Miniprotein binders against q9h3h3. Designs and how they scored, part 186

Target 1, 235 residues: q9h3h3
Amino acid sequence: EDGFTAEHLAAEAMAADMDPWLVFDARTTPATELDAWLAKYPPSQVTRYGDPGSPNSEPVGWIAVYGQGYSPNSGDVQGLQAAWEALQTSGRPITPGTLRQLAITHHVLSGKWLMHLAPGFKLDHAWAGIARAVVEGQLQVAKVSPRAKEGGRQVICVYTDDFTDRLGVLEADSAIRAAGIKCLLTYKPDVYTYLGIYRANRWHLCPTLYESRFQLGGSARGSRVLDRANNVELT

## First folded at step 15 (miniprotein)

Design xE61
Fold by ESMFold2-Fast, scan of step 15:
Structure xE61 (fold): chain B 235 residues (1-235), chain A 85 residues (1-85)
Amino acid sequence: as target 1 above (235 residues)
Amino acid sequence: SPEEIREEIEELLEKAEEKLEEAEKKFKEGVDPRKARELLMEVFKLLWEALKLAEKLGNRELLDRAWELVRRAWQLLLRLRELLK
């Protein structure tokens, strides 16, 4: 309603990075174990702080699946942060272009497709589809938030390694759609996440780069992808 | 009234800055990073309320002060995340 719910959720998500993760790592675990792991830790039932009756007895920040070829590269986040402070004091305009250049300079290139779903069977089914696509090699890595103590929607994040590689971003969208996902997706570069670019940000930046909508009946890609900042259709 | 809203915003900002300074001190001293994170989450809650009220009031100075504290809090949260990931 008043616009700061997304900001608070973004801060909570950043804080969650610091708590333990439940990880299925396909680099060290056989793919045959995935279905049992998904049954043990459905995201609709895993609670953020280990509530009574949940599968976890201790706090969980994220539930994640790493693909066999996953090689994390967060870039130089400290250098990005220092450059961001300098940019804000320089008087130079803060635009998508200047943020993109900071990200390139500091190799902070990863980004993610986001989907928000209510706790329940639809969320758990979507996560299972994404997790299988990761383990089978169609996607690189994904994570899903645990259930917050006060409820609300949960988020699935599907990562790509380079947000400036438009083709790679679109290929990830296609793989998500091929996994059976039909809900709205938005794409956010991690540079925006690290620098705190949210819906009501003071720089009036669009907080996501792309939007994907499932298209019934004959889109070659299974979806329409929109450049949100420019309102231009890419597919 | 506008005066009452202004006073409420100033109280929220004062409380947020006190907790933020405590979190910054813990980070600088290399102690209690989990406590620093707890303080930062409290800071954000105070600042979101202050921003909501400042927007309603239309006071540029209070909006700017609140956003500057958000900037400081977010930068510390990112530093903590990089330290503890």
Scores: ipSAE 0.656, ipTM 0.859, lowest interface PAE 1.3, mean pLDDT 88

Design xE62
Fold by ESMFold2-Fast, scan of step 15:
Structure xE62 (fold): chain B 235 residues (1-235), chain A 85 residues (1-85)
Amino acid sequence: as target 1 above (235 residues)
Amino acid sequence: SPEEIREEIEELLEKAEEKLEEAEKKFKEGVDPRKARELLMEVFKLLWEALQLAEKLGNRELLDRAWELVRRAWQLLLRLRELLK
């Protein structure tokens, strides 16, 4: 796509965090209620700004499932932001290592596997699989975007608590694949999201740390995970 | 013409900065955070248009001005998000 569509969609996604969320919280709701909740709020039918004909009459930013053991920790985002501004004015080199250190210092460690799917049965089926994995404890938390007014692909985000924990990131990928997901997955730390680092950044930073591609064939099946930041294949 | 495109970019940047300053003021005063967000989304739309035109024109100064406004707008969007999440 030409223009700044991806940048604008990123801004819309950040703005969506501020609207109400539809949440299935496994910490307080029995797992037996999940199937009814998924049927009530299929992401292909939930509208971003509400519609009398949809499951929601009011705006919905995200549809989310919290695992039984989920404990949110966004870290010190304000401190990260201040340190980032200071770094930019300092004239010091801005590298992946520098961003990683800022994230560690301010405990802004969360990250997410992203998948983009067209609205419809395939999206709803994929989301149901992810949601069940969360409720069963194989993933910690996930969210999916509602249907946009203009249409277009929707995004499922599957979070891990620490992007520096490679094993945890890979375990999440395995659980996503076990849920039947076969599309391309990319992993992005929230530090890059919070600081607004996208494709067109002057520091040549790659905000995508990992890429996962479904593999079918040979003596082994599964996914191949590439460490984009270090340019090495992990699986 | 290049001159007409330059004028269009400058008008877009002026409108964006005006709305951004209004959003910043609302945030600072602690009023209407939802309206501040609405203004920011309008700012981003204006800035994405300005950036497309500035890239086509090849004008580094206008590109830099647009990206500086994007930086300010994003900073405020993040602060609003942290406040309202």
Scores: ipSAE 0.663, ipTM 0.869, lowest interface PAE 1.3, mean pLDDT 88

Design xE63
Fold by ESMFold2-Fast, scan of step 15:
Structure xE63 (fold): chain B 235 residues (1-235), chain A 85 residues (1-85)
Amino acid sequence: as target 1 above (235 residues)
Amino acid sequence: SPEEIREEIEELLEKAEEKLEEAEKKFKEGVDPRKARELLMEVFKLLWEALRLADKLGNRELLDRAWELVRRAWQLLLRLRELLK
């Protein structure tokens, strides 16, 4: 629709965190159970608020897979939020650098590669590939949105533990590509998500740090990764 | 007319602020966090429409007012998320 669809989807995604999650936790569940779990809960059919005709009768916020070595560290989100309010009240310039400093100070370091796909076979196939990569240890953790009442695209989020670790961010991109994913990917640090940095933000900040496009050549079916803030190609 | 659009934006902002204040009160009192979240989703819908109209009108004051309410609503949504995760 108009200019605020991305902003509304971001608010819905934040709200979804508060509803129950369907989780395959490789720390406590054998990897051999994954295929049956994926068949039971394909994201194109799991409904956001439950439906008698879907796999779930109750609301589901997210469908997630936790890797065997996954150790969540959300940092000090409360402290980050207080510092953000103070920064905005101070009148000091709001730049990618100041947000990076706030994130580091409050240990809010996680970030994610995002891919948006329409409900259907391609979404379910992409999610299955990502989930297997997580369980096999090539990725740490991932989640996918359930099917919304309004329809539209669903999002797969593939997390890294530290957005300031560029090598780690690039390694995650490589693992996503190795899983057979060919669509556009964008990388967003959780600090931007928590602080509501949208496409139309008042500070003219680029809402994502990196963009990955699938391209043949060079790395044998690899991707080209762009640092969006500096307009510099990293691969 | 521009005046009619201004009045529509003012009504949207007033409704959004009323619902936002109700959600803030519920959060402060520690009651009904699911209703507070529901109110916030309604607030966002009102504010996206207010921003669309204010941008069309080209009115910076109304745009700033709408964005300030978005900031407040987003911060409360994050606080609720931290409480309920």
Scores: ipSAE 0.718, ipTM 0.888, lowest interface PAE 1.0, mean pLDDT 89

Design xE64
Fold by ESMFold2-Fast, scan of step 15:
Structure xE64 (fold): chain B 235 residues (1-235), chain A 85 residues (1-85)
Amino acid sequence: as target 1 above (235 residues)
Amino acid sequence: SPEEIREEIEELLEKAEEKLEEAEKKFKEGVDPRKARELLMEVFKLLWEALRLAQKLGNRELLDRAWELVRRAWQLLLRLRELLK
């Protein structure tokens, strides 16, 4: 609302990629070790820059869980960046469609469901649920931010391989809901993250592609997913 | 006053550009990438404040200058991230 807090937090999040990560890697670690790892590194207690009183004495950028089948593919980010510079100097309109074309051309296809929660039990419980879904194979990969020095909400990111695969994006939403998550979720393609598209962007683009709201319909559980770019209800 | 706000914005933009140029130089020379990142985080703080003030002032020129520096800073942040991930 007042100022650029979300934009600054986004810059901090990208900078955090460059610091060490605490990772539970289900490709090399038995699933039976997950609960002990989650108890050792609850995200509400892991500090961004380390503290003798926290589980970490050294900086931690992210706490992550990799699924058994996880195979990272960030695409051609350097090619994307060069094309983005060319687009900005060309005078062509910068629209969701143009950014989608750049992402497809350079194979920068990953995206993520985002949830923001205050440090505490609800954050740690939500992260544990997501981590178990990743290790059990319902989700591919997820990460959560450590606790910032200045406080504030932490973010859980649940990734999908291809933001253009609507069915895959919706399946991830369903798995998140099945894990017990009831808060607002928004979906952001990594191309938007890499190019700095956030709430107060200069191109007036919506910073997310989808929004998911938890909803109970009679005896059924589920969510309502809105395609924000096209203003269409998907569920 | 509007004039005092304009001067504040210009000081913020000048500081941000100096720090950004230092970070760009470190990146180009392959020297001290962690310090380049620290400089960029300071650049963003200065630019977010400059943008806030420029929006209040309603000055298109200052808004455009601030956003151009954000573009340069963000591109360098992404390059550093790709280098150090």
Scores: ipSAE 0.626, ipTM 0.848, lowest interface PAE 1.4, mean pLDDT 88

Design xE65
Fold by ESMFold2-Fast, scan of step 15:
Structure xE65 (fold): chain B 235 residues (1-235), chain A 85 residues (1-85)
Amino acid sequence: as target 1 above (235 residues)
Amino acid sequence: SPEEIREEIEELLEKAEEKLEEAEKKFKEGVDPRKARELLMEVFKLLWEALRLAEKLGNRELLSRAWELVRRAWQLLLRLRELLK
């Protein structure tokens, strides 16, 4: 139903990793400077390929905030890629369990909560909330896409260290909700991103592990989290 | 007609493979990584259109060929990303 638009956006997101990033790094920058940085680089105004009328004249791949304790670990992506090619050549069934084992073996454990928002005030407000949660230590790291030439929705990615750690994934969801985010969230392990598992993938795998929908829980803000593989609600 | 659609798909696949081979060569030779990325983004556009048409036509052989080129292109994109990050 959309002619592979989601697949192309995924390829563009991977390509964006190769362009310069605008980073607020709380490991080296005082938290007091965040508000000025957010005002200077609102995601709805930062352009993907640069524009004299925007905050950037040069291309920007991502706008990111690193928490004070952030320690990146991508694992062995090359080993994962080689094992994936071998698996495809072997004719063995490709399943979520097999991908999980490849990810564990090669230490490619990170994953992310995704939210897609139209360019504008709501996107910029949501990003500011997420960025503050990262700098204050409730989240580890996050990034947001700049504005594409054709328009369309932008994505905020909120990362966790280990997609197999369900409690950690749920704690990140709770922190996102506490930051005032009410839109639909989906969780995707980076192994799926690296191996090209998207909506129309040729293996017919579900491209996300969890889905979070906002609702009031008792007297507090909360969410319903669904385990998509097992069709089980976790809240 | 089905034959005209088939010829369009074959033309798209041929263009995609030619650009992909050029990108693979640039990567192997360690030259012009930004041009290799540009070629890959063009390859993906051609392949998404080829897949759309092949699904509409219901041709399993053309679908298989298009997905094989997507596999190669994605593999190179990931290698290039790891090199340039």
Scores: ipSAE 0.656, ipTM 0.874, lowest interface PAE 1.3, mean pLDDT 88

Design xE66
Fold by ESMFold2-Fast, scan of step 15:
Structure xE66 (fold): chain B 235 residues (1-235), chain A 85 residues (1-85)
Amino acid sequence: as target 1 above (235 residues)
Amino acid sequence: SPEEIREEIEELLEKAEEKLEEAEKKFKEGVDPRKARELLMEVFKLLWEALRLAEKLGNRELLDRAWELVRLAWQLLLRLRELLK
């Protein structure tokens, strides 16, 4: 809302990656343990830096659920960073196509559907639905931010392994909707995140590739998905 | 006044540069990466305020300077994240 709040939240999210994560790993943990884990660590109660009154006494960066088939691949982030510096000094146009090629070259292909929710029952309920979908195999991996000291909305990130694979991105959206999620969703490739490209960027790039709005009624998908950069409906 | 806003932006940018240099030194020394992260978060807070004021003032030079510092701070944050993850 305020000019650079989204940019600061992005910086905080990057910084949070460096602190310990609370993880339910379905590759090594039986699905029957998920409900107890969710009850123990509701995201509205887990605090970013720890508090004697919260489920955690120590800092927590993220609360995450890994699916049975989850295989992390962050690509060559260092190579991406070096190439980005070279691109900026080269004088070549910085466009969505150039960034897409940079991401492909360095195998930085992951992306995520984002939803922002206020701390409380609705956040915890939404996270539980997403976590169940991950453990049941409809989604690959997801994470949610802990409660910040200042309050404010928390974010649920649902990852796909390749932002250039439209079908995969749409399948993830469908699974999120099937989990009962009705809020606005936006999809951002990790390449934009790693390079620090936000809504208010000097290159006039749209880091949000897709937007999903809940569609009430009998739709099989439960949503409308738009390619925001080109303003083209993908459904 | 525009002059007072400009002076405030200059002060924010100077403080951000000093803290960024300190964070780079901590990163290079490799002895306290979480302190480097703490300094970078302070740098970002200073830069977001500098950018807000520079946009309000409409000063392209100050906007460019602030965005260049954001670029450098973000690059260091990403390197630090890769190191600690």
Scores: ipSAE 0.719, ipTM 0.898, lowest interface PAE 1.0, mean pLDDT 88

Design xE67
Fold by ESMFold2-Fast, scan of step 15:
Structure xE67 (fold): chain B 235 residues (1-235), chain A 85 residues (1-85)
Amino acid sequence: as target 1 above (235 residues)
Amino acid sequence: SPEEIREEIEELLEKAEEKLEEAEKKFKEGVDPRKARELLMEVFKLLWEALRLAEKLGNRELLDRAWELVRQAWQLLLRLRELLK
């Protein structure tokens, strides 16, 4: 990773939340329509700001799939932000435990497994696998970035509803692997995203909680999951 | 030279502060939130370059100034996102 490209991509990702999303919502759309939708909107071809030659003529911030049981709850992000500003002014130490407590207090519990892939067939294939897992109920919700004007890697985000629920986070990792995903995954709680915790953050915090690496063993595919903050293997 | 790098960092920080102030004004006036977002993305580009150069130079004062502007810009971006998502 060169310079602050990860930090800038994170800022672009938050800015993208403010533009329209292309959504397959399994709560209101039959699962039989998913394959046609995926063929119409492959993430390697959907452009961030719209182009006549792409599937979209207008800007698209995210391409998302909502599971049948998905119930969004972002918590009190505004209250979290106000408390964060007060904490920074207080001079108290900023640690993973402090951020965890802040997140719990304001009910900002969601988090996500992240994977970064170059535009192309592998990205589109990975997204299709994730989208099917969401519609089939193995995952709750996922989104993928459209292709940026200047190119570069795109990100797939697979969400869990509670980053403090370690078993739930690990179950999501297993479902991602079962969908055929073999690339490096990192898990980031949304509280870190909202508060701007990145690789080179000024508080020297690990920017992600977990890391998952593909491991092939026997006839089963699995992964090694590392707790990055404590440097402890969970699997 | 270190002097030339220092001057470049100071220029980047000055440009970032100007654009951040413009973004804050547009946010406060509520008249062009999309332009405020556009300005913030430009602020981040300037600040990432300032941080890269300040780390290379090893100047704590400039690093602290750049990170403080990142804090302000990020908080404004989050406020915009919460209002416009």
Scores: ipSAE 0.682, ipTM 0.883, lowest interface PAE 1.1, mean pLDDT 88

Design xE68
Fold by ESMFold2-Fast, scan of step 15:
Structure xE68 (fold): chain B 235 residues (1-235), chain A 85 residues (1-85)
Amino acid sequence: as target 1 above (235 residues)
Amino acid sequence: SPEEIREEIEELLEKAEEKLEEAEKKFKEGTDPRKARELLMEVFKLLWEALRLAEKLGNRELLDRAWELVRRAWQLLLRLRELLK
């Protein structure tokens, strides 16, 4: 996208966290209710600020599904911010390694696979597949953005507990592919999100750790995963 | 001309800083967090345009000033999000 559209969408995503969420919580809601909930709140029709023609009259920041074992752990975001400010004033180089160390020290370990899709039936179908995988226990938690006033692409975020746990990140990718998802996926640690590391960041850091591209290979449908930070191809 | 582009960038940065200061004030007052967020989103729009023009102009001083305001705006957005999530 031209200019700083991706950076602005990231700021809008952070702002959306502050508005009410539509949540299917598998910790307290029977799995049999999921299909009705998905039909009531298709992400292509749920509007960011509400309107008479949509399922919602009030603003919605995110549409989310929490798995039965979901236990949120945001870490020490305040401590992370203080350490980030100190790092910037210290004059020391800002690198992926220093950000990783900051994240570990402050327990800000979560991350997410991102997919961007145009509003429509394909988005709704992809979200339904992801939501079902979450409720069935193959994924831990996911959210999808509502439709913006300007009608741009929407984002599905599929979270993992620990971006430093390569196996866990790859297992989430496999589960996403098993749900029928074939589009490009990128993985971003929440530490990068909180510190504002996006495409055109001033420190010239790659804004994502992994990329996943769909492929048919061997005995199963799967993906080819690239470790962006180490420039190494993973299965 | 390069001079006209520089003047436009400086005007964008001045408008952004004014709105950012207003958002910071509203955050400290704690009475209107929705308005603080609204102002902050306007700040980002102004700063993204300033950065686009500064990159095209190749002016490091203006780029550095714009990125410093982005840093301040992002810090406030994160603080506001942590308060209201």
Scores: ipSAE 0.707, ipTM 0.891, lowest interface PAE 1.0, mean pLDDT 88

Design xE69
Fold by ESMFold2-Fast, scan of step 15:
Structure xE69 (fold): chain B 235 residues (1-235), chain A 85 residues (1-85)
Amino acid sequence: as target 1 above (235 residues)
Amino acid sequence: SPEEIREEIEELLEKAEEKLEEAEKKFKEGVDPRKARELLMEVFKLLWEALRLAEKLGNRELMDRAWELVRRAWQLLLRLRELLK
């Protein structure tokens, strides 16, 4: 009902990147330790700013799992920001194509599937499934927000390395579904996150590229994926 | 009244700009980056409320002013994030 809640949550998510992360890094930690780590740090119980009653006494920005092959590449975010400012002051039209070209030019190619779930068993179960898929090599990297003081839904982000690689984006969706996830998923390129393209953006751009719905008439592991910009199903 | 809503928006924008300028100064001087982040989160709350009221009032000039401050605040938040991640 209030128009800018999503925009504020987006700002909080970017601010959370600056606080410590709780990470299970499969590059340096045996897969056999994952179940104990998941039990120690369920996202419904880890608090954003620390609490004596929670697993953490200090602030936590994100809870993350890195796959064995994970190699972070944020690209040139500083160069992207400078080019974005120049574009805005130029008065030229701002379109999805223009943002895509800025992202390619500055190598800011990563993107993510997003799912929003209320704190509780279903969130923790979904996160455990995603984390196992990452450690088993079916997904590359994922993170989940800790519990906010005021409550509200938490977000699981499942990353792919190149939002322009449609097949890779669809493969990630399939792996998420295979992990038992049935809720609505939306895909957002990190360039949109960095440049502040959210629900009420001033350029009236659709803030996500794809939408994935669990397939009601088909397999339990299947989904229908929509290209939101073109309104075309990619099944 | 429209005049009182306008005054409320002006006060929100003034408070937001003051806090934003403080955050920008801290960033420029290389001091208190986490306090700068804290100020930016307060700036966003003020600006979302200003935008809500300006949209209700239908005042394009006030909406444009609020969005310009959002743009500046977001730019600084991204710079802080790159510095502190």
Scores: ipSAE 0.735, ipTM 0.899, lowest interface PAE 0.9, mean pLDDT 88

